# VH-VL binders against q10160: the designs that were tried, part 1

Scores and structures below are computed, not measured.

Target 1, 235 residues: q10160
Amino acid sequence: MNQTTTLSTELTELGVRVQNRWLQSLLDYLAKKHSTGANTTPQLVMQYLVASDIRESTTSEGAAPYIVSEQHNVRIENTMLLQIVRVREIGISIVNQLEYLNDLEELKKLKGQKVIRLVHDESGDEEQNDDDGLTEAQDAVQKGSELKKMCRLILEDSNGQRFWGLERKPIKGIQLSTKLGTKLLVKNVLVRRGVLMLDPNNTTILGGSIEEWDKDYFPKRLIEELKGELSKTKA
Positions, changes and structure headers below are counted from each chain's first letter, unless a header gives other numbers; Kabat numbers aren't used for antibody chains.
F stands for the ipSAE by ESMFold2-Fast; E and O both for that by ESMFold2, at different seeds; each is averaged over both directions (binder to target, target to binder). V2 = 0.75 x the mean of E and O + 0.25 x the DockQ between their complexes.
[cut] marks letters that were taken out.

## First folded at step 1 (VH-VL)

Design g1 (framework fv_greziprubart)
Fold by ESMFold2-Fast, scan of step 1:
Structure g1 (fold): chain C 235 residues (1-235), chain A 122 residues (1-122), chain B 112 residues (1-112)
Amino acid sequence: as target 1 above (235 residues)
Amino acid sequence: EMQLVESGGGLVQPGGSLRLSCAASGFTFSDHYMQWVRQAPGKGPEWVGLIRNKANSYTTQYAASVKGRFTISRDDSKNSVYLQMNSLKTEDTAVYYCATEFDYGDYWFDPWGQGVLVTVSS
Amino acid sequence: DIVMTQSPLSLPVTPGEPASISCRSSQSLLHSNGYNYIDWYLQKPGQSPQLLIYLGSNRASGVPDRFSGSGSGTDFTLKISRVEAEDVGVYFCMQALQTPYTFGQGTKLEIK
């Protein structure tokens, strides 16, 4: 039959149910931009989809079946397409997270200062290099070690409904630096007290992001959000 | 970070040939359409042509001014795109840029290489 | 071929003041999918062109919000709400509705 029907069917097999108008708009764009719409693959469509807002690009068929608040020990057997609204690390105190994130910003400045001091050293100015040392946090950042223990997510479906997701077992690719708008396929998931219980067996990370949500978010806006949350604790 | 590095420019006599290369890094090169754009001294940019990805059978399109003389090719295993220029004319003197196609209104920018000067003179 | 015409050719601006550049196409760039297939580029002295605006009104990643694109069909405008010294360069519009893709002749923005 027609290309949009064939692509929709193939995308459904990948767990994604696109809006016909969105798909047609993409195919029209590709045809005009490159004169090649007839040769568009499901993989190419997926590349655009993971950068989209699923509220605009996908149908309700991939949404959560109902508001999950007040549900306990209920299983959602069907596959859902969800996007990440927020990531929080709940296994580490907010104070320690802020120290880590502020150190990350400080490390950027420190690297610049080290370059300046090395130039000064080469020119005979050695006044500033006696205290050149790295903290454990700065060392971890340079080695690529990330602060991660247990993440809690705010997830959103194609209808704009938001739900909590909790990482029961470590899922590779889920951490504080995970881009906002990242797409997940979640299937056969247990709900406890309105929270989706995520693990590597029921969660597939498709990737992507929503630029408007993620712009200047990590670590600057995340630090601001965490400071706000800390102030509410009345500690 | 997305980066395009061009090479192969230089001085060539009219009627001569020259091959430009563009090495890409920082993105999934094989999924992207690649294009060449040139800019003559003191003039605005002029689109030269494009080559599509493997999913679109590596098909090419050329500006009328270069059709039949220039050929665009790519090697996805080397993340590289090439411009083979034959039967060069003095009017082909320009800075040649390698660029990706910007698509779908995505926030992904359309990076351009630094450009490489091609001078066709006797 | 679609012809793109820019005005003005030269635009001297005092820092902090607004600037406006026009681009006109010989045929409509509005596709049936609702998008205007026009992009805007800035070429700073000695540098390659960089993307500012795509599909008429969308800012590219890293582009300050003082830049905006507007228009539909055949008449388009790039606006800078408050010009800064780093904005010096040549601005080009480009249509990507059909091959061959075509550029305007350029507008040189200079600081007074």
Scores: ipSAE 0.000, ipTM 0.362, lowest interface PAE 23.8, mean pLDDT 79

Design m1 (framework fv_mosunetuzumab)
Fold by ESMFold2-Fast, scan of step 1:
Structure m1 (fold): chain C 235 residues (1-235), chain A 120 residues (1-120), chain B 112 residues (1-112)
Amino acid sequence: as target 1 above (235 residues)
Amino acid sequence: EVQLVQSGAEVKKPGASVKVSCKASGYTFTSYYIHWVRQAPGQGLEWIGWINPSGGSTKYNEKFKGRATLTADTSTSTAYLELSSLRSEDTAVYYCAREGWELLDAFDIWGQGTLVTVSS
Amino acid sequence: DIVMTQSPDSLAVSLGERATINCKSSQSVLYSSNNKNYLAWYQQKPGQPPKLLIYWASTRESGVPDRFSGSGSGTDFTLTISSLQAEDVAVYYCQQYYSTYTFGQGTKVEIK
């Protein structure tokens, strides 16, 4: 078997069906970047796969078999590879979510002020009292973790079809801070009114992200999106 | 600001067709379903159908199958309802509404409504 | 289709007093997998589109005053306005979104 055929077969065992053109481009890149004769493993390919856009890197075999939004009380038995477009917490009010996210952004701003202080004052002697504010922001972030109840996802398949997923039971790794473009394997999933009913038994988180989607997203852009949603209720 | 802006009032004769538009702004049009709901004078709300602007898939209330057509133009972020073979009982205010991702199938943003009057 | 029935058809309440509206579905709107009721409440004032107040039977939409609350499960639901204000005069609709979309006939709330 040639290298690409062997890797494609092994990746299929992991639930991922890659495009031959994408895999060849990756192998050419890896051969140029790494030492001559480097052996490419399925695990190495997966590192790049989870950072890719599955619309470009994978085949339609991993896509939803029909228009998900038209289905009610239908089970999709086959494994789908999906990427996360958005995460929303629907068991907690937007106001409470904004409290948490603003506290988290405050923590990030305090970290920025600390870095600026270290650059401006090589010893930092005169401004050490600011450390107390960073500790308070850290406590707010810890408290905010208790706010998770139920996430609703916008998911996208390899054909670019978008549809909703609902976390019907807690899934470790799904929360507001989950990176956009994170990859999921979903199998034997119930569709209710065009929504995938997700739980730990039918959902495997592969991780990753799409840099273009996730850049500067959490928490700053998410805060702006939620403020926009909140403003519409004031009309 | 997220908003849905509908076309103006229409007066039609029985047997005619009407096409109502719903222009979306302030959000990613293809990420949300658009529903159509009508309300006859002095009566309650009646669901007509939904369209997913990403791909154009639709679902209709059985009562409106064959008469209602839902379409969407992603280049202009506009959804359309066309209702054919109009009768006097089709006189109603027609609303478009967005299904929000913060909500399980509840309608979070509504258009201002379009009055369609069917009279001879 | 699931039939939604509200009671009463109209209700007159004095300012500051409690208003209670009931909604009954012909079938359960409770989804067993997530233990959520697919039931919403809307407020509609004359000449305006409906405004979402409550979803999942008891979750208040952002920006809605805390005097509005929803309760119930399965087939029997209640919308409560704890202290009626002048701006609350409207028609209120319940809606199921468990199997397609159907609305109750509406309850008109007026000041006594």
Scores: ipSAE 0.000, ipTM 0.408, lowest interface PAE 16.8, mean pLDDT 82

Design m10 (framework fv_mosunetuzumab)
Fold by ESMFold2-Fast, scan of step 1:
Parts: structure tokens; sequence; C-alpha cells
Structure m10 (fold): chain C 235 residues (1-235), chain A 125 residues (1-125), chain B 112 residues (1-112)
């Protein structure tokens, strides 16, 4: 039991407050999966935590202190552990985003078609044409990745409370392709009109994802969601 | 098209309350604050307050605190102004207007880009 | 809060001539961090709601004719109509949004 207490203390110092039963289950799993011979480290626990659902793996003490959507011009000094539900780029038109994302889809199609042509067509000029198509798609995708401007997030805490986060200054690692379920530590954050005002000084990206949320999401399902949003915003 | 459509003219007696509606269409209702502004006959524009439809947060002109109540119904994309304890000097055209910037972009107040057609409220005995 | 004062209260200008309206704020509406003036201009015709003309002191709203221009910074602002047309007869209002919104008292523009 000393091991769970020591690990909980170390993780709390990193801003993560784990559920005791979740941690014990993880330790039991690790003991069965591998003959370790060594003590489990906070770093190893963190590796599994960032792949978990924090509603199940962490305590309410790491949650937002009240319903953030009802707060206005308030600073939350406490460190919160949050997971990303959705990412939207609001500094670039939806039309331009869809062009970029469709180029990503076409790159995936071109890879599939090239595999077929490697089997059925052996001419040098057709091989050259396949390479030209892939190169142009790759160039377009690279240009699109440089179009990051400002992201708006839907965030969720350990109690399942959802609220908006706005990227006030660019945060490295936050973009449309950021995996759903990615974990953030947010501290000393200003809340304006129920929105967390995020910047590199108050936001730390821990990484990770939730497989169930992220499966088949980028770019296919994101394209579908953006098309739906575009149909509603006709101003 | 982006449009704000207000309820029809009202005639009230002194001491009564009035509730004016403002139905939004053509944009995401919860993304923009709604301002309320009134104009007495032959007079200038007077700001009453605003509401954030996403959170229900409100800001009021001190002159109207305690008498004006701003609400919003996101299911019908409709904002409301209720004014109580009416007096003859409350006779005015009441306008709703959309804040020009999505509220997520930071400041509380901006200029107003889309206006409702106005609702005439007459207070007389 | 911030008091907005327009001058003149009324202005008569001949068709095709220049109309100039002034607006003064009781304190600066220039925000140093973004170098923007939190000032807008509206046009209101009888029986109609106000219509946005200019924002950020000098940016013309889409669809507004180029004869309308805004200038100024800090506490002193001007709306100019370079060549008055019949449809420009209206009351014009300045508005600050640096703090709790306030409007000027309005300037009535009429044809001479």
Amino acid sequence: as target 1 above (235 residues)
Amino acid sequence: EVQLVQSGAEVKKPGASVKVSCKASGYTFTSYDIHWVRQAPGQGLEWIGWINPSGGDTKYNEKFKGRATLTADTSTSTAYLELSSLRSEDTAVYYCARDSLEWLFGDYYYYMDVWGQGTLVTVSS
Amino acid sequence: DIVMTQSPDSLAVSLGERATINCKSSQSVLYSSNNKNYLAWYQQKPGQPPKLLIYWASTRESGVPDRFSGSGSGTDFTLTISSLQAEDVAVYYCQQYYSTPTFGQGTKVEIK
C-alpha cells in the first residue's frame, strides 16, 4: 500500500490526482503483464493515465471548481486536469479548412490507388504520373499544416463538466489534428464569459488520447462535422 | 441571411411590465452577444444592457438595474427584454442588436452590426 | 462612464458638398495593446433602426459607399461624407465600445 501512497503523492506534485482504485488496478495489471523486479515509476503511471478517461482515472479534486460556463471575469488559480473533447480552428475560414482536409483525404486515396497500379501497370510513364500526384498532394498538405492560427477547444474535467477553451496565444501541440482525449494541465487561468483563456504560460500539454473518441476522427469525421457547421453559419 | 425579428408594438399602463422578444436567424445564436438599446421619440440612443446567450451572463446600464431583465432561450434562438415598473418616460422604440464579434474573441462590448426592426412600447394612462 | 459629445447638433449641406461631423470622448478610447480605437459610427433614417457605417474609427462596413470615411484617434473623431447625396439625409451617431457602450447625442444631416 506504501507504493500507491508514494505514487499518488508524486503524481499530485505533477498536478494529477488519481483515483486510488484506478491506480491499484493499474499496478495489478502491470504486475501480471510483465515481471518487473523494479518499482513502478510515476512516469510509467503517467503513460497509462494520458491514455485513460480522466472521469474514471482521476478524482474530483482536479476538476474545475464550479460550472465554468456560469463564471465571468474570474481567475481560477488552482491546477486543473482537463481532456480535449473537440478542437476547432477559428482563425481560418471553414471553407479553407475543408479544402485542406479534403487534400488529406485525396492523399489517402492516392496512396491506395498507387498500390493497385504497382500490381496492374508496369509502364514507367504511369509510375511517374502516380509519383507526381502524390508529390502535389504532399505539398498541399504541408502548406495546410502551416495554416494554424487560433484554436477553440471543448474541454472536459474529471466530473464530466464540459466548457470552452480559447487559445489566446499559440500553444505548441494544439491544432486540428490534435488527438481527442489529449490531456492538459491548466493553472492560473482567466475565465471570461464561461471560457478558459488559454496561453503557453497557463497551459501544459501532457499528451495522450482516448481511442474511442479519436478512432476515425481526423480527418474524415472532422470534415463531416465542419460541413454541418458551415451549413448553420451563413452570415 | 442574418436577421433579428422583434415582437409587435405594446401599450401598457404605468406600473405594468412589458416583455419584448427578439428572434435570431441565419447565424449561430449562442456565438454572439445581444444588446438592447432604446430610443425615446425624437431622442438619441440609450444602451440598456447585453446578454451572452451561451452562458446567460448579463451586463446592465446602471440606470436600468433592478427594472430591466435580459434573458435568452437557446432552443428558440430568442432573446428577451423585460422592463418592470413602467413610467411614461419609458415610452420608446426598443431595439435588439447583435454584437459584431463572436464573444469568444475576448472583449465584453463591440459595435453592433445587425439590428432588429424595433418594438414601440407606449406607456400611458 | 465615457461621455460622447457630437458637434454640430444639426448640419445643412448642399447636395454634392462635403459634410463633416465631429465626435469627442471624455477619455481616450484608444487601446495601447492593440493600437485600435474603440469607436463606431451609425446612420439612422426616420422609422428605421440604426445602420452600421464605420468601426474601429476608420474601417468601412461592407456595402457602405466609399463617400463615407472615418478618421481620428484617442478622443477626437470625425465622420466625413465627401459628396452628400439625397439618401444620406439622416441622424448620425458615434458610439464607443472601449467600456460600457455609450452613444453621442446625434447629428442631424439635412440638405440645404
Scores: ipSAE 0.000, ipTM 0.443, lowest interface PAE 12.4, mean pLDDT 82

Design m11 (framework fv_mosunetuzumab)
Fold by ESMFold2-Fast, scan of step 1:
Structure m11 (fold): chain C 235 residues (1-235), chain A 126 residues (1-126), chain B 112 residues (1-112)
Amino acid sequence: as target 1 above (235 residues)
Amino acid sequence: EVQLVQSGAEVKKPGASVKVSCKASGYTFTGYYIHWVRQAPGQGLEWIGWINPNSGDTKYNEKFKGRATLTADTSTSTAYLELSSLRSEDTAVYYCARGSDILTGYYEFDYYMDVWGQGTLVTVSS
Amino acid sequence: DIVMTQSPDSLAVSLGERATINCKSSQSVLDSSNNKNYLAWYQQKPGQPPKLLIYWASTRESGVPDRFSGSGSGTDFTLTISSLQAEDVAVYYCQQYYSSPTFGQGTKVEIK
């Protein structure tokens, strides 16, 4: 009878425990936005949840237990909802990563210049775009695939606790270009020296992002971060 | 540099309408709620309402419902407050202020305000 | 509407001394499910707009000096200035955002 209680129960079955205040505010928002009388589904709520900050939208019941470096060979059986703070490729040198990312940034700048040119030049030059753009996209996709070996993540729970996750086996959707704030469900995970051992069997990618974190991040701000890391460990 | 720049002072007669503008710069205008707050001489701050510049959706304080109209022009990154049927007690400084990010603000549109315009003095006198 | 009441209305404090401002809400602004207090503090100097100091009752806004701190939970909140400086002369407002935003009446802080 109570829509909020029913939705909370159904979301819990999907591995997500939402804050009462957040859910009530979302329902009020949706009622104002849609005057059609349509019922709110758990799937619709999930669309908004994956775009939220889980520190604000979810309860501590979906949080990780306290994780420390001395915890070796400890299993966390419960399902945790986590969001990605950072992605790093630890199987490829920073120098090689920067080479790829700088090339990608230059390609994006060049594409922006071509778009501006097309707006100014209203006739003729548009005929040459399709093959050039497709070839560059194919090269970038192949280059990106070649630069995936082993990702290490900084993860955050609903209480704001941050800890490391290591991609123990390749997980589809985890790469340097994965959006910051992407949501993960992690269940039955092994902790080794305070690091979560992630694989496709214990990790479900829900998607989403936090726009404030991800805006202008890839590849521009990532390049800046990696240059800073390189300067500290190498001259 | 994130800025909200408001239009200049207005003097109006009772019964008239006033339209105050708030021009945003230094951030994505459609990404954040804009709130309107007023401050009468010797009084505290009073919330009028908010607008979502991306959707055009609005929420009003019941006290101003029917007299206040919030709008936004995304082509100029400008928000507007129009207040009709002006009375002497509407004399106040009117502020626009930036609220929550729209993605994180799907549930937190009633929020704290981090960036404020300089204010627009509206004087209602005969 | 949630009514916000500040005390005192005005406060005179010597340079370097602690200033304490209280704010009370007519109902709790704590969401027990997330343990967050929907309470902010603003500083307003004459002829200027309000400036955000504190949000979520105790989180300091970027660029705000360490001498400013917020505390409290539920209905009772405090803004503390640990060592008052000349530039801190202003009116301070608390604001709730648990429901439609409402502000306290303000506390004027002056040098003694």
Scores: ipSAE 0.000, ipTM 0.417, lowest interface PAE 18.7, mean pLDDT 83

Design m3 (framework fv_mosunetuzumab)
Fold by ESMFold2-Fast, scan of step 1:
Structure m3 (fold): chain C 235 residues (1-235), chain A 121 residues (1-121), chain B 112 residues (1-112)
Amino acid sequence: as target 1 above (235 residues)
Amino acid sequence: EVQLVQSGAEVKKPGASVKVSCKASGYTFTSYDIHWVRQAPGQGLEWIGWINPNSGNTKYNEKFKGRATLTADTSTSTAYLELSSLRSEDTAVYYCAREDYYGSGSYFDYWGQGTLVTVSS
Amino acid sequence: DIVMTQSPDSLAVSLGERATINCKSSQSVLYSSNNKNYLAWYQQKPGQPPKLLIYWASTRESGVPDRFSGSGSGTDFTLTISSLQAEDVAVYYCQQYYSTWTFGQGTKVEIK
């Protein structure tokens, strides 16, 4: 179909090469919702793409070339579409990360308790507790900003190949709380010993997530994973 | 955890309007369409409309077109249903629900707890 | 536009017995391009929102017990509960999502 070809071409210019059947399926779905052809913009397609698994929604033409662990000082000029499998902070000890994450989990629980207290207590004096809880939440946010040093990523391409990615320079939006399945466009990237050297100039965050991967992940499952990693170190 | 949390019960007089909220959390708000469904006492489920929070595009059930307005605020991850010119027949529990698109499907995987709107003189 | 009609309106079944609920669409909900039926089933217990049970006419949602099964194609669909449990007391709704979204009127399942 001409419209499918036009959209596919426009998306390819943005660095995204969609599976023809996936795109046709999406267009069929939008048509059933009585969305007109005028409403099917590349932006609308991207909205659905960033929530998808790129192994199913995109073609292998957008995949990373084969990267070997010993490969060093090789530049990949072409644009790759990748999704985030894991984020780790390697510039801060696991012990300090666990302290921060446990504090976040406790603050999350405290917010729930505050709601329950408000329901049972009609005094109105709960504004005092709200101010205190807000201050603690603000402190946790500050700790989050202070705890970002250098993230290491596990990235996946449309063929299911996984690669190490390392922040050579801080990238806004890459942190422990970054959702699993978040989509990245990476272009003109240097590979050192099998690791993609990421920085703000070669990395564009498209956003999104894969809900199955990210469900209950931050901070609960991340805490469990880090405890396991710490345990192996001390075993 | 994916949650849709709706505003509390409302009591309105005939001719008034009501605005129900649905706050989403645990997922990317702009990536999933939100539907509104109501259930009158002793009756079944009735679809009202949908909104795409990213584009602002909406689609309404013909029965509610002109009386229902769907909006979304991406900064607060909140969807809204406003229903005007209320009648006693509008007394119902109003639900928001998330549309699960996988392939070409559009069934509802997560639902809010519901908001009871009572219209009485 | 597409009208969904369920039968029966209510059903009383003994524990451990089979419950069968029918759903008929006024037009086919089978899409030729992907050969899928745009039909879902929901369970609603008193005071709760509906819960997804089955989608694509026969695919069971994660966490739903295998005693629940969906079948049918085109215009005629069936939800079967092979061995009714006490927690299955609820109203069950079919839904088409082929063209907009419409629900059946519901079938109330009660214990005899």
Scores: ipSAE 0.005, ipTM 0.477, lowest interface PAE 11.3, mean pLDDT 82

Design m5 (framework fv_mosunetuzumab)
Fold by ESMFold2-Fast, scan of step 1:
Formats: sequence, structure tokens, C-alpha cells
Structure m5 (fold): chain C 235 residues (1-235), chain A 122 residues (1-122), chain B 112 residues (1-112)
Amino acid sequence: as target 1 above (235 residues)
Amino acid sequence: EVQLVQSGAEVKKPGASVKVSCKASGYTFTSYAIHWVRQAPGQGLEWIGWINAGSGNTKYNEKFKGRATLTADTSTSTAYLELSSLRSEDTAVYYCARDSEYDFWSGYMDVWGQGTLVTVSS
Amino acid sequence: DIVMTQSPDSLAVSLGERATINCKSSQSVLYSSNNKNYLAWYQQKPGQPPKLLIYWASTRESGVPDRFSGSGSGTDFTLTISSLQAEDVAVYYCQQYYSTPTFGQGTKVEIK
């Protein structure tokens, strides 16, 4: 029995259509890593898939239809695998977003330089913070969701075609801090004027990222991008 | 909170078998593999084998093939190591550890059990 | 299998000074297709299980202080503790996961 055919079939049932060449390369890699790759499951393949660039790892069959731009009130019934290129918050002013993001960056710098211990003497109470920088950063990222009103995404398919996605209803996992390259399964989606109308019923977050895109992006590079956008707006 | 909790210390006679358990909590058990590693007193770490908790497939260090058996019970989120034909040289602390596979990185071990001391003496 | 060799076996360093541990693999653990080194570092204190410090040769695990850093590629790797603290007294192990997992013999770090 051909293991790649079996894996490809099972992944397709999950909505993911991998390239045979990519899958073979992954199986070879896993075999070298563990001396044998006999224990490869669809779940294991998915863990590597969501960290990949879908332009390299998946087939055109999971891509958006050729023409999405200029389409109005058209429904794409098929399941598409997409990756997030950019996330923007369009319901909050850029000035307010920059204030929040600069505060996050300053907090991160202070944690790197301050060695002050926050004494945790209260029992049974929630831990506010000690000198664990990662825990504080996670809390700050979660607080960022309080500023969420409506996200607009730049999405990319397996053919490299880019298009807009608009969050019609809040989707858990979509916010400014969402990693670049995060994978989405989108099915039965309405397209209005070339924009995918996203909601929890038609969008599944698979997770992941593309390291080259996301490295040092949030909040540092995002701040620089927003400053540039603000400068154009003020002109 | 991701945790691996192992069974208590065992004292066995040469020729006996021992079965050590490793109960997982705080994550999806079937999405990760569990490694087994031992450490003899004053010695370094020695890899025994690996079990995919979802599929039940196993890989063994050649040194332990025929003596070690790895199993997993998905209903209780528990992994097991059974080692047979025990010798004094098998006296060691036995650890279970989670493969980091779920987070797109695999083969390094991100969460470890507290260890189980197995003493083999007559 | 890939043999991992650490040096030195034991290292005594004064508080606040830099500690450097080397790890050599008998063959390259760099996979050319993804340009990643399949190497991790662990810290083990007496009576405790090992704790992951570094993976992919240079990526620091969440919660690990930034005085710990990993470097190197291919067959030669280094773990550096930039300013040794009393709590860093432990045995340190490198581990490859390019093939069937193997560990170095360990390097004991103690205070002078």
C-alpha cells in the first residue's frame, strides 16, 4: 500500500490538498529524523503543513477560483485553504492602535531591563505578574483583543492570488497579534465586490505561521507599517 | 497546565518485569508522541523508545528491542513502559517526556514526567 | 546512530562569569532542505527531570532566561550562559533529533 496516497486521501477529507512532491519530501525528512517514518499520521503532516508556505506545500485544487476580483454577490461553495498575509483593525483609529502597540513595546523593553521581583504573597489569588516576561507578553496580547472591532485581512491562496477578507462577525483567533502565515479553511463563502465575507460559520482557523513573514513583525514592524499608513492619511 | 505524572517507585528482583505508567493532562493526548528515557545512577540520559499516542505505533532503541514494550491507553490518557527480564544494570530513573510534534517541532522533548525509580536487586 | 560528544565533562565558573559548553555530533544534524539544525539543550538539577532550554540549536524555550543562548551549525554546537547564577548549577545535555534521539554524556556546571 502506498502511504502517500493514503495520507493524501485522508488530508483531502480534512480539506487540505497537499502536493505529492512536498509530502514525499516531508516523509523523507521524517524518516531521516527518526531513522524511519513509518508512524506518520495525517495529524503529524498537518503540524508541518500549517508551518509551511501553502504556495509550495498544497495544490491548486484548494485555491480560490481564478476570478474573485470584481465579483459581486457570488458564493464560493468549495473549501479553500488560505494563509494570512496581513491583519488590519479597521474599526479603531490608527492613532489609538499605535498608542496601544507602542505601550506593548515599551512594556517589553522594561521587562528586559528591570529585575524587580513582584512578590506574590497572596494565596488563592490570580497571579498578576512576577518577572516572567513571556507570561506578561501573553497577557498583553490577550488584552489587545479588547480593542477588536472589525478585522480586514489580506489572504493568499496556493497560487499566490491575494484578495481581501472582511470579518462580518467576530472570529476567535483573528486579531492584530494573529501570526502572519496562519492557515484558514474557508467554505461556502459569499464574495462581495471581490471581498470574502468571513464569519465563524464559514471560517476555520487551522493555526500555524510562516516564520520568515512573522519574525519580529508584531508589534515592531506592524507599528512601522501603521505609521506609514497614517502619514499618507494626514497628507 | 500540561503535566505528565508517573507511577511510584518499584523494587524488582532480577528476571522480573516492571510496568511504569505516565498519565498526561492539559493537552490533547492523541496529538503527541511520548518518549521514554532512562538514567542510571550517576549516568547520563539514554533513549528507550517512542510511542505515537494517537496511532499506537512505536519505535525502539535497538538495545531495548525484545525487552521493552510501549503502549498507550487513549481512554485514560496514559502511556506505559513495560521492561522484561530485568537485570541489575536496569536500575535507573525512568522518564516519560512529550514530543514537541504538536507545535510543528518534533523530536525534542518539551514536558517531562517526574521520573520513576526502578531498583533491581536480589 | 549519531554519537553526541560534549566538552568539558565538568566546568567550574565563578558567579557572574560566562560558561561555555560544547557539543559535537558524529555527523551533520543540519537538514539542508529546511536549513534547520536538529539539536536541543536540556538542564538537569539533582533529583529533578531534565528541563528543555534550547531547541533548533538557537531557539530559547518559553520561560528560559535570556542569559542562556545556543549557537552553532552542522556538527559543532555551543550552549552559553552569559552570566552564571547560583541557580544554574546543574548538568547540561545536548540532544540530536535528526535521527533516532541521542544525548551527549553531559557537562556538570558548578561554582568555583
Scores: ipSAE 0.000, ipTM 0.391, lowest interface PAE 20.3, mean pLDDT 81

Design m7 (framework fv_mosunetuzumab)
Fold by ESMFold2-Fast, scan of step 1:
Structure m7 (fold): chain C 235 residues (1-235), chain A 123 residues (1-123), chain B 112 residues (1-112)
Amino acid sequence: as target 1 above (235 residues)
Amino acid sequence: EVQLVQSGAEVKKPGASVKVSCKASGYTFTDYYIHWVRQAPGQGLEWIGWINPYSGNTKYNEKFKGRATLTADTSTSTAYLELSSLRSEDTAVYYCARGDYDILTGYEYFDYWGQGTLVTVSS
Amino acid sequence: DIVMTQSPDSLAVSLGERATINCKSSQSVLYSSNNKNYLAWYQQKPGQPPKLLIYWASTRESGVPDRFSGSGSGTDFTLTISSLQAEDVAVYYCQQYYSTLTFGQGTKVEIK
């Protein structure tokens, strides 16, 4: 009968603590969109939550403790819900990244956009079997799968606290093209000099994005940000 | 009855800061966002930002980032706008307004408004 | 940001006659999944705060007289006052809430 309490309890078991006001707004929206008698599941709520700003949709229960650069070899045992503010590839030079991104942008323009031909997996399965007749632009896309080495993240919690995360071991789903606002669950993580040491065992990718953050970001605004970073190192 | 009651008129010198209050009554304070909107004499309406009183989270219009600070005190059901580094161009009536949160956009229309606070910036 | 443009800037109408105010957005404010136009209309009388008249482009706020109506979709919207009363002398503003909040410049309605 108390659907909001039942949903909140079930979401808490998944590591997510939603704000009551946000959940009420979602239930109102869903009732209007589908029907007056629409049944809402935790999975449906999660679909909307991963597209939300966790500062507005979740409570401080899932927030990180206060993280400072003086903290070295401190472990955070609790599960944290975090969203990605920025992704940087630090194992590959900015010059090589810009070359790849400019090639990717050009290739996307050449191929055009078709709604009927959706890519469901970002795996490099496209045309790897068809080396015969590949253009240099197509080769750049294949080369892109090799541009993942080690990412550094800016992460944000439900209280708006921002801090660094470093990919100690490759995590599938974290790369330069990862959407801004993507949600992570991080548990039992080591902090070294204020940086979260991320690996596949302590990090779960929930997905999603924040449209306002990610709009027109990849690759155009990312290219602009990287050019700015490159210019600062050329003193 | 829902009411938003704002603090009285302020006169400030350039470079000073001003803090305007907005006391809510007649509803659960944490159920709605409080927005701040200003209107210079004879001019149109300009959105400053919103605060979620439940979380303390804020969103600002880019034009006001770094100068405007929105806060809320749930024990007194009062929202505050602090504007720093005042210029003569900041002379305006400042309104608080009640809005909701749209799940798709994060924005809403305003169903109730405060009476307004005139802030005059002059030497 | 979405730019909101109203026309005309001022309008003089005789008592009992129809007043029509137009509002154009630089981008569509129609959300396709819920088929809602994220547009509101406000009335502001001298010395008073704005008062909500219409939301979701055409839904009249409780207590607002039925002579006020909103219409339009996407980028082009209209506020109509079917039979102007003396108390309707005011400045009228459209507002979009599809993205970062913006208002039109206002339309002043006066008695002719």
Scores: ipSAE 0.036, ipTM 0.584, lowest interface PAE 6.8, mean pLDDT 84

